# VH-VL binders against Carboxypeptidase Z (CPZ), part 5

Target 1, 134 residues: Carboxypeptidase Z (CPZ), of Homo sapiens (Human) (q66k79r27to160)
Amino acid sequence: NPAGECHRPPAADSATCVDLQLRTCSDAAYNHTTFPNLLQHRSWEVVEASSEYILLSVLHQLLEGQCNPDLRLLGCAVLAPRCEGGWVRRPCRHICEGLREVCQPAFDAIDMAWPYFLDCHRYFTREDEGCYDP
Below, E stands for the ipSAE of ESMFold2; O stands for the ipSAE of OpenDDE; V2 stands for 0.75 times the mean of E and O plus 0.25 times the DockQ between their complexes.

## First folded at step 1 (VH-VL)

Design T1c (framework fv_tafolecimab)
Fold by ESMFold2-Fast, scan of step 1:
Structure T1c (fold): chain C 134 residues (1-134), chain A 123 residues (1-123), chain B 106 residues (1-106)
Amino acid sequence: as target 1 above (134 residues)
Amino acid sequence: QLQLQESGPGLVKPSETLSLTCTVSGGSISSGSYYWSWIRQPPGKGLEWIGSIYYSGKTYYNPSLKSRVTISVDTSKNQFSLKLSSVTAADTAVYYCAKDRGYSFLWGAFDIWGQGTLVTVSS
Amino acid sequence: EIVLTQSPATLSLSPGERATLSCRASQSVGRYLAWYQQKPGQAPRLLIYDASNRATGIPARFSGSGSGTDFTLTISSLEPEDFAVYYCQQYSNFPTFGGGTKVEIK
C-alpha cells in the first residue's frame, strides 16, 4: 500500500491500544482502549474528572435494578472505547437505541433526560460499518 | 439509623462451607443505591475484601477468592449472605459485613460496618 | 491487584503530638482512597474518603491529603482515644487495604 496503510475496518480510526484501566469498565468484554476517547478526553484522570463520568456514576447508582445495568457498559463504550489491532471501534447504535427504550421509564421517574454523550446518533454506528456489541 | 449484624456458625471444619448472614436494620437493602460487602481479618492481621453485592443480585468477588465465594441477597428478609467453600485454617478470621457510601460506579469507601463475627476453621 | 504500602508500621508518640501516616499505591488510584481507624475488638471506623473528605462525625483534627500514588493521614494533636491501628483502602479497582500503621503510646 503506497500510503503505508494496510486495511482500515469500516467506522474505525487508527489508534495506539493501551490497557483498560478505568475501574468502572473492568468487566467489559475487551481489555484494551485508547486516548483520546470518543469524547476527546486525553487520560484516565481527565475521564474521571469529567461531567460525563460523574453523571454516569450517579445514574448507575440511582438506576441500578430499575434500568438495565448495561447502561454502565454503554458508557464504557464511549469513555473507554474498544481498541483492537490498532483500530478504535465504535459500538452498535441499535444497542444504544434498545437500551434507551428500556430505560426511558426509569429516567422519567427521576426527571432526567437521556444523557447527551450517549445520544445514539453521536458515537454509535451501524452493523454494516463494523460496530461491536458493548 | 442503619445497622448491620453478622450471624452464623463460629466453628467450621476444614473442607466444609463457611456460611454467614448479614441482617440490615433501620433501612431497606433495596431502597438505597449501595453495595453490600463482606470483608475479613485474620487474627492479628490486616483487612481483606471478599466481595460485594447490589440488591439486584449483581456480584463482584475478590479474584483470589472468586472460585470459592458466593454472595447472595434476600430483599424480603433484608439480608445478604456469604458462602465460602473448601475452607482451610487460612480462612480463620473475623468476618465483617459492610455498606459502601454510595454514589460510585461500583463500590466505595465502607461507611457502616457490622461488629464482626469470629469464624474458626478447626477439626 | 493494587498493592498499598503503609509506613511506618508502628508510630510511637505522646498525647498532644502530631501524627503523620503514609500510604503508597503500586499504581495511581486517583482520589479513590479511604482511611479507617480500628481499636482492639472493634470494627474499622471510616475516617476519610475520596482522599481528603472527613466522614460524618469525625473530628477536625483528622485530615487526609494526596492523590495518585502518595497519600497522607494527619492527626494534628493526638487525643488518648486516637491510639489505634489505621488502615488505608483504595477503591479505584477491586478494594485492597494497606498493612496498617499502629499508633501507640511512647
Scores: ipSAE 0.008, ipTM 0.566, lowest interface PAE 8.6, mean pLDDT 85

Design T1o (framework fv_tafolecimab)
Fold by ESMFold2-Fast, scan of step 1:
Structure T1o (fold): chain C 134 residues (1-134), chain A 125 residues (1-125), chain B 106 residues (1-106)
Amino acid sequence: as target 1 above (134 residues)
Amino acid sequence: QLQLQESGPGLVKPSETLSLTCTVSGGSISSGSYYWSWIRQPPGKGLEWIGSIYYSGKTYYNPSLKSRVTISVDTSKNQFSLKLSSVTAADTAVYYCARDSRLRYFDWLPYFDYWGQGTLVTVSS
Amino acid sequence: EIVLTQSPATLSLSPGERATLSCRASQSVGRYLAWYQQKPGQAPRLLIYDASNRATGIPARFSGSGSGTDFTLTISSLEPEDFAVYYCQQYSNFPTFGGGTKVEIK
């Protein structure tokens, strides 16, 4: 049923899509997300209290203008992942790897490691598996 | 402590641009993690949020008004301003400036903790 | 946009009585709801934020409750200065306000 878009895309997990309410992610290319997110947080309250969200906020402040602003959007792909037609999609690994390379000098300058929850091999997938560009 | 004050013409002709300025005293627009907003209230009706601005120039606008609204900030004067183009009688309202709630984890989740007194703008020939 | 419906439109009560004001959202707003008091000729004053937290300087007789789509503002014992219009406002999406409830003297 094309109208219902019920067929499972490659590398997609079934999900109930809800409105994207996290304003840090309001400029993402999509309008719907799901719970649990890729970190298995089950609500907005849990996301906002998470060490990952706090770290992303700290990095945003420390790296303002020093790194690709898309670092925030990369975090959104994990904390508020894209949900379409009842499916949660994984973001592209090559986008993560490219951003990490661009941001490495800025991270080195503040003596910080790339965040573990943004490890490009954890929640990101290949283009041939139907990933999306966050 | 913190005070917000609206200023601008109280009468605007149909099809012209409504222009208002909010002057902030007792605090700095560029300090802290705060957006600054315009909210209006037509006579005898409820409140309508117009838009919000951060001192960097980043804005959020009410989608129903976004084609007509521009909000700008002047950190050197500690002011922010509203321009609403192509006004009609439906734009007659008391216009308030306000401070948005403090950003949480850089999320913009605004309720409004400090308000100006409001200024009545009448759209009439 | 998220629509907020306040009920009743008018409450006619006497000083000392309990006031209970309702705000219903067209979709879930989580805890992201605030309440304001507005007196004639004045700007709105923040009373409650995050559904249940009293703003600084707001008397304990004001309390908020609820989550998701159904919210309540309670004034436990009305004082003369409490007769005003009350608005709810959501901030889970672009801010929208309810139509208001007028609390008037009986």
Scores: ipSAE 0.000, ipTM 0.548, lowest interface PAE 11.9, mean pLDDT 85

Design T1q (framework fv_tafolecimab; at its last look DockQ between E and O 0.04; V2 from the best seeds 0.00; counts 0 for: pae E 16.9 > 2, placed apart)
Fold by OpenDDE, look of step 2:
Structure T1q (fold): chain C 134 residues (1-134), chain A 124 residues (1-124), chain B 106 residues (1-106)
Amino acid sequence: as target 1 above (134 residues)
Amino acid sequence: QLQLQESGPGLVKPSETLSLTCTVSGGSISSGSYYWSWIRQPPGKGLEWIGSIYYSGKTYYNPSLKSRVTISVDTSKNQFSLKLSSVTAADTAVYYCARAPLWFGELYRYFDYWGQGTLVTVSS
Amino acid sequence: EIVLTQSPATLSLSPGERATLSCRASQSVGRYLAWYQQKPGQAPRLLIYDASNRATGIPARFSGSGSGTDFTLTISSLEPEDFAVYYCQQYSNFPTFGGGTKVEIK
């Protein structure tokens, strides 16, 4: 990229940012999110009642502390996506893929599949499309 | 707590090269989450961005200074440096090193942590 | 280069009063606008980023608004420690700063 040129990720979506208010994601590196999230939830009530959030909230116990907080924060990036500058930001696919590789044994040990809402291809963005490290 | 500290000579002669180093403590410079930047402020004047560097060595310069500016990074020392060649009196300023949070591969951002600044005077 | 014009150059107010500072961009910068506070002999301190987000540790009396070309920093009730110079900065393109607004005690 040229040194004086503005670059915006093509995968970014225009959005109204709101304060992040999700207990399980209180330690996220960002303070603002947006609705709908990457799973098309449109309110905190819907998010907190979702199976995805419930699973995320018990992930620590399920995996006996393994892969935390990274995997939890990965989930947060989907359930409460980062919002800055009036745009929705998506987490990097390679981060998701890396964590999946590292954490897969922990999931296998409890005979649990990789969570569908952490589908690296569906909810995460390639580097060339613009992304951030959750 | 993250701290940035500028160091280098406070006096430089005209036509010489200004050299400064920023030492980062309380955090690693080897992070993909930040640009490390130089900003200057002439006495009694506003702020001017000089340039930024990624931990990988990728640099971005102010177009007005690009021909004279070199920014480098030493991850082993947790430092990054500024060289400004062919200085004149117009380059007299307080020089700040700063951190810029990076996301989405953006080239430019705001600056959330600053050093104290160091005055560099260009005089014969 | 995107030029940021701040107004007024100087704002004289008393503690407890509301301060309203303006920053105008020569072209649209979207929401890629930050505000800084600088006191004499100190480095700038980040107040607001992305036009309206308060930085960590910044009191609620500071607020930012605007998008595109027109931005406002508001201090709802001035505290003695708030008398300083305030700069806006855009990062839609290579970073540029405004000329600053000095908030001084009346």
Scores: ipSAE 0.000, ipTM 0.613, lowest interface PAE 11.5, mean pLDDT 91
Fold by ESMFold2-Fast, scan of step 1:
Structure T1q (fold): chain C 134 residues (1-134), chain A 124 residues (1-124), chain B 106 residues (1-106)
Amino acid sequence: as target 1 above (134 residues)
Amino acid sequence: QLQLQESGPGLVKPSETLSLTCTVSGGSISSGSYYWSWIRQPPGKGLEWIGSIYYSGKTYYNPSLKSRVTISVDTSKNQFSLKLSSVTAADTAVYYCARAPLWFGELYRYFDYWGQGTLVTVSS
Amino acid sequence: EIVLTQSPATLSLSPGERATLSCRASQSVGRYLAWYQQKPGQAPRLLIYDASNRATGIPARFSGSGSGTDFTLTISSLEPEDFAVYYCQQYSNFPTFGGGTKVEIK
């Protein structure tokens, strides 16, 4: 992490951590999240109705099972991000990159692209920025 | 094709740890499409889910048993195991291992393939 | 925990008759309900999942219906091999099973 300095992305207008209520993410390594999430969704109902959530559900049906729980947890890191001490914690980019590498042959087999909202350079940060393993 | 086989001691003394292993053949335990689960049935009674494990080691336990249960996986042997500590006569049951197919958004599932079951009696 | 109540506890019928088995949940489980058949000395066998989907290899005489808190398993015409104990199971929360319904020959 940054020697003698904390670079934490602050929670937006929902600067308070709330209980993680999205059932899909209840097995995450954390118990608190915030709204708006990283995609600017304002509630659990909005998340579950979102195209991003629906896309993850469709991909689960189409992909070989090698990355299923990990893909879901990666999605959770963006749709229901870890909230700790009033700060939104971003997941580690290298975890995203590793999972994409493992899942890429399965995506290629079905002629589908890796989801844009899970682009490892969008919502994921490096270890020196205080990222967490989802 | 897919076979699940329970093994372990059929008799355990009160206060000791019950240890069982499930050997999977005809399919790989290192699959992201399935959880691997333990369910038990006391003689003449109904079924009780104990817990499930994903091949990465991630576990889900019945809250009523969570303090006493450990499920582990050994992908090199294509096996997963149950340890239930501090057993009493109430833990006497047929223990089944089973497979649960995984769907996105689902932490808990139904069980599509079962082992034959092994009777474990808790008695002094 | 979600409690599942199965009724009747015992159903005495003859081959060729229709069997109707009920499972009621203490709270809504959506469509996250499965049915199993268990014969003496054997492991349970999955019959129905997601309330109404028949598992692979299960004969068409078995059908499931319902959603929320009230579910039914129907066997349209009992065959000799259908006399067994039937369990429902929910997976809307951590899995729980009903107490079972024994379908026995008259």
Scores: ipSAE 0.013, ipTM 0.584, lowest interface PAE 8.2, mean pLDDT 85
Fold by ESMFold2, look of step 2:
Order: structure tokens, then C-alpha cells, then sequence
Structure T1q (fold): chain C 134 residues (1-134), chain A 124 residues (1-124), chain B 106 residues (1-106)
């Protein structure tokens, strides 16, 4: 904001909002996203070919049904971030951290590391920076 | 409008277990955005944080009380509960339930909503 | 454990006067400090969080300042409803509260 109440530069997250068209994320609570996404993918074709999207799309099978849909929707917030009124909204870090604690046993059971593209500090932000709950 | 309400017996005998329930209305306890907390205040004295719980069941306790405290959550009833074992007269207090917003991913916060409190007296 | 020491223990003032309440921490708590007001028979009410941010619905006469170990709550002009006990609380580690400052009518 012009009064200095915003903790992020206003122009740094400005964006053109486009329709969310990712099949794995069709049940997200929002309808608009932007490119590039938080992983710097430039188009749906790039997203759908990415290792991140492929892993996200099969996590249900790998975890034998555990942690879904919360974990999938968390990944959707990185691959198809919420875009609202010309601004990108970043997902909240505390949601990521909470889900990681709950889901860690499921990942441990299959000897799988927490996915790098769900790093709670890299792609998820603080509430005073304008985050949302995915 | 979010409201928190404490319930449970007002009188507990020494060495027994104090048990209280907090009912949340006008909001969901299942939100990942909050911790749900117990705080107590002996009559005429200051405030002491007892512990907090996340909706997943993860708990955080005051180290001075940890050996005697259990906090639990029942998301289907929109409730969370306190059990404090082996009580003495020093545990006589008004017990409050409270909400703590989870900002910046930190484990400890301020408390933005409080119940009205319930007095528990340890006597005999 | 982080100990918070509030001073003075009692502050006797008249309506319209300025109240200045002190909270000192035994170690740095950064800006992770809140202030609460408590009236007899009521739960505490959040006034200030993160040292200086007013909670929703708190009048502008309440202001907080400080960082590290030394914090101040200021009530610029006391209203009749402001005569109460005030507590500080830190959250840089597990929550602890100060002993309180009672603001009473002179």
C-alpha cells in the first residue's frame, strides 16, 4: 500500500490472472492463476511436463491415500498460485509446516524425502506478506 | 462471531485430575491457521500459559507443567480439552481457553480470542 | 524461561492523564511482545501485538513501543473504562506474562 502497510513491494507480485486449467488442481478453492508460476514455469505445457507436476499427480498412489487432498492442494498452490485482482497471492508458510509435521510419517514409511518444491521456506510466505490458506 | 466457552467441574479434590473442555463456535477448530490454548490465572494473581494444541493433535506445553498436562482435540465436536493431573491447592485458578493465530510459521504467539474463564477450586 | 518484569505495580491516575507502563524482559524478545487489558471478572483483552500494532477495535489512545528487552504501553488520555490491570506477554519462546500493572483512579 502507498502508506507502507504492505510488507511486499506492490509491483513485485503484479500479474495477469488467467484461468486455472490444471487437471490435478481442478478442485482448488480459486479459479485464477498466473505465469510464470512459483517454479518459473511459463505455460501449462511446461507445467504438465515437469517432474514436479508428475510427482504431485501420483502422490496419492505413492502415499497409499494418506495426506490427500491437503498435500495435493498445497502443491497446487506452488504450481498454479492464486492470482487475484492482478496480484499473485502466495500460500501461507504455517500451513505448509503444519501439513509437513502431520504427513512426515507417511513419507518416512516409503523412505521418501519431503518434496523440494514443497519447501515451506522457499515457496510459502508469512502472513504479514499477504499469504492465503491453500 | 467466534466464541470460546470453557466447561467442566468447578471443584476438584487434591491429587485428582482437573478436566476441562473448550467449545468453539462461530469458527472451525480444524483451521491450520490457529493454535488452541489453555491459560490459567490464580485468584488475584497473574497469567500462566499451560499449553496449546494444533488441530492435527500436535501439542506444546509449558515446561513447568509438562509432566502433568494433556491437551487433546476433537475436531468433529469443534472442541479441545485440558487434563491436569495430581492437582494441589496451587492449581486453584480461573482457567481460560484462547486462540493463537499462526503467523510466520512460529510455534508461539499472542492470544486474540479468549473464553470467559471458569474457576476451578482444588479443595479438601 | 523469559521473565517479564512490569513497573510500576500500581499507577494511580485521574481520567485525562497520560499513563506509561513498563515491561522489561530478562532477555531479548525482539518485537514479540503483546499487551492485554483485564477488568475485574473478565478475560484479558488483546490491546497490542508485535510490540506496537493495535489489535482490531483498540482505540488510538493505546500505543506500544520498544524492542529487545524494554517495552512501553502508553495510554495518551485515560478514559474511565481504562482503569484496569495491564499485562505484557512475550512469545519469542514459550509464552510468559508479566506480573501486571494496576491502573487505578486516584
Amino acid sequence: as target 1 above (134 residues)
Amino acid sequence: QLQLQESGPGLVKPSETLSLTCTVSGGSISSGSYYWSWIRQPPGKGLEWIGSIYYSGKTYYNPSLKSRVTISVDTSKNQFSLKLSSVTAADTAVYYCARAPLWFGELYRYFDYWGQGTLVTVSS
Amino acid sequence: EIVLTQSPATLSLSPGERATLSCRASQSVGRYLAWYQQKPGQAPRLLIYDASNRATGIPARFSGSGSGTDFTLTISSLEPEDFAVYYCQQYSNFPTFGGGTKVEIK
Scores: ipSAE 0.000, ipTM 0.518, lowest interface PAE 16.9, mean pLDDT 84
ESMFold2 (binder alone), look of step 2: mean pLDDT 93; pTM 0.955

Design T1x (framework fv_tafolecimab; at its last look DockQ between E and O 0.03; V2 from the best seeds 0.00; counts 0 for: pae E 11.8 > 2, placed apart)
Fold by ESMFold2-Fast, scan of step 1:
Structure T1x (fold): chain C 134 residues (1-134), chain A 125 residues (1-125), chain B 106 residues (1-106)
Amino acid sequence: as target 1 above (134 residues)
Amino acid sequence: QLQLQESGPGLVKPSETLSLTCTVSGGSISSGSYYWSWIRQPPGKGLEWIGSIYYSGKTYYNPSLKSRVTISVDTSKNQFSLKLSSVTAADTAVYYCARELYGSWFKYYYYMDVWGQGTLVTVSS
Amino acid sequence: EIVLTQSPATLSLSPGERATLSCRASQSVGRYLAWYQQKPGQAPRLLIYDASNRATGIPARFSGSGSGTDFTLTISSLEPEDFAVYYCQQYSNFPTFGGGTKVEIK
């Protein structure tokens, strides 16, 4: 019974945790992720071929040093989300909202909209739901 | 200029653990732009990548060595270290530490741009 | 693992001659290939990365080309200091090195 049970954290989806292998996210505060990710990508090959990952790679080069905090870590929270004890964790919505506010002038300067897959109301959750800071 | 220097015993007995340290000078190991790697070269043979470490402690190991290898980092001393357990004569080699570029956020592995001078480790009784 | 085959194992040439070294991969590595020079008793020195980009401080006589499975390192006119062993390395997957090509004096 107790030896076989995993307690579900608030705002967590059940998942099989695997080692975080994506070098892009090697400076993340966690060591495990899951597939499918929050965008329903089933493997690293699918992630790397995705339009979301390609867009984030382009934005990393175009906006390097423009956004505070790091846009790359926000992308990692969605593409390689934190996984603990068999549960995928959702990052904090207010962190996403704060980053969007800081990054808005830089996105406007290159005539680009904030990416839909980083919409703060899609994959991010509230503090009262037990979110983590990415 | 960046310089890497290997140090550790040149002789290790069979079944013991080989332990080496790489000291980084002229640059910080706590850089998000680089991994830090160990490569070896047995006498008369080619180069073999052992593994790499990021300053956060995250590691990537050669699958053929994974069960025996541990790489660690000490950011306060600007050093990273290699431990290879259960050594045999086949582990006799020159061991190099090197800096591996973290050149793109969508790539796992890269090339080594700065190398230490290497240290010969002989496994014999 | 990706196997890299370098040919020839030994190139015997005179100073001033052109050296052409081959590296072939068992599967496509894209452009994720580097070349290193190693002199006796010394550490390897990075020459070329991303198949064709010359590393900082490397003379213009060194050039790399190729993509996929077939790669070439060319030294347009050998200098005395160029007689060494050359290794290719792929980084498309877990890093692996070729067996080396020794460029020696004829």
Scores: ipSAE 0.005, ipTM 0.576, lowest interface PAE 10.5, mean pLDDT 85
Fold by OpenDDE, look of step 2:
Structure T1x (fold): chain C 134 residues (1-134), chain A 125 residues (1-125), chain B 106 residues (1-106)
Amino acid sequence: as target 1 above (134 residues)
Amino acid sequence: QLQLQESGPGLVKPSETLSLTCTVSGGSISSGSYYWSWIRQPPGKGLEWIGSIYYSGKTYYNPSLKSRVTISVDTSKNQFSLKLSSVTAADTAVYYCARELYGSWFKYYYYMDVWGQGTLVTVSS
Amino acid sequence: EIVLTQSPATLSLSPGERATLSCRASQSVGRYLAWYQQKPGQAPRLLIYDASNRATGIPARFSGSGSGTDFTLTISSLEPEDFAVYYCQQYSNFPTFGGGTKVEIK
């Protein structure tokens, strides 16, 4: 793992970064995001009303604290993606996959499927494509 | 010591494609630590970022120029190139290639620490 | 895009004097701000990155400060070689540059 350097995540389009204003993600390590997010939500109102956000907000309770805050922050990377340098930043796929492996038993215990908006293949990028560790 | 040198025609006709090459010496372009950028400066004016490329071929472009810009990299030659199509007089500028730094997560760098000397490209009929 | 406004456009000073250059962003750029020096016929040279960090080889008389929208480059005591054009550049969004401040001999 070379000296902690992260590749610039691929960005389909340039974006204007805005202040992160999402309660569930208030402890994220970044302060700027963009619209649309990775789920194509185009406003805070839409994000907060979304089933994804609602699930993320109750995830701690559902899993009885297991896999938090990592799983919640993973969700934040999708619902409110990091924005820097005019580009949307994407979290690393291997982080998602690793977390899924570790957290799968917690989901199974409550007969809940891995959230669709945390699809590691769909919303996360390979390390060689540029990504960050949420 | 890392050095960058721009090369290409100094004169381009309107509507044609501007083509430049940056040759990197004193270091390998195939480094995961850097992006390679093109910046231009019209005479007597400020600087404008055109785009950047990673050694893998991944590119980022200025939105205002994206439709006309193509940046490519040739790792075997230790070079990267710029193509700007449909040029007009407004594209007359000194064109610089530069090394762009990027850091770890939570610390991205989008500034240029090593520059070429620049090459003037004039668009004229 | 984020617009950077530099002031003054021209600064006329004598060697040994203190130079203060301003760069204002149209929106917050955090500390993602760099300063460059450009002399006639030369490429820009990186002076400051992350608002306040001096690049390698840059004399201590150069200092950067600020965060958010307001930034300052200070040259504590101008040397003859410091008369040049200075540009700020933000990289909170896709890179944009200010219009530059020309520091000239009075």
Scores: ipSAE 0.007, ipTM 0.615, lowest interface PAE 11.0, mean pLDDT 88
Fold by ESMFold2, look of step 2:
Structure T1x (fold): chain C 134 residues (1-134), chain A 125 residues (1-125), chain B 106 residues (1-106)
Amino acid sequence: as target 1 above (134 residues)
Amino acid sequence: QLQLQESGPGLVKPSETLSLTCTVSGGSISSGSYYWSWIRQPPGKGLEWIGSIYYSGKTYYNPSLKSRVTISVDTSKNQFSLKLSSVTAADTAVYYCARELYGSWFKYYYYMDVWGQGTLVTVSS
Amino acid sequence: EIVLTQSPATLSLSPGERATLSCRASQSVGRYLAWYQQKPGQAPRLLIYDASNRATGIPARFSGSGSGTDFTLTISSLEPEDFAVYYCQQYSNFPTFGGGTKVEIK
């Protein structure tokens, strides 16, 4: 279940790490991801058409440059989670929590709620479970 | 280490207003990640959520109590408060304040990860 | 309102035994379920959130499972400090709590 849990993907999906191909995420520190992603998208076509990716790609403009690139890279780790050797790394919860603390005032200033796909307790996991720092 | 502490009168007369304050220490009430909640527990009985407040002043209330409840926040004092009007003996309970997560666009309710010690409020003549 | 029914009301066990506590919701709550422990004269303490995630500092003997309407808290081997009342709470809508399960010394 992708709802905020760090789990090994099904064996077929974990056997295939694919090249990260999202333009919005081209500066991520890793080169490979897998499908399904943490939101259960199964292809680049689905990701690129999703409201989550579209919002992520304009979020820096909505926040007038605040929280970029850290918030964008956090979202990238949800939409294109790191995959290495068939193992998927969920992004770290404490990084999400820290960014939310710093960035929530920028969201409040434009009367915008924190995005549901960046829920720190749903898509992010603890350090003792081997998380990735985006 | 975040701590919550309830304060207020332990005895309230019927038909009057119950008033409690929760003081937050070891952290800021102005956090963008949390709601601040009131929960009560009648002696020997279960728990009832009363309502929650975000530091901006936005509130959510239990529908069964909404007509009698006001929750407010004072960020300069790092405190939030509960007022419950027109109390009866049924309002006798231990009152807890708690920290609740506020996590998404359309999921405004969560769980309470830090609780105060609780304070007994008795409604009696 | 979403009603949570906990069973059994009382569970009498000895230290070292396995405890299994049930919480059933009147409608689906997805995975939006938490478990709390409450000892006499103390505030509730969060044990489990999102049905199966242990809160910070909670021992590994506590585990949660379930989704939808049927949820279970398991204590794999009871310690003396585990004899308490346990409450489930849903948060798919405004929070409601179950009636509790008291785990007591046999």
Scores: ipSAE 0.000, ipTM 0.593, lowest interface PAE 11.8, mean pLDDT 86
ESMFold2 (binder alone), look of step 2: mean pLDDT 92; pTM 0.948

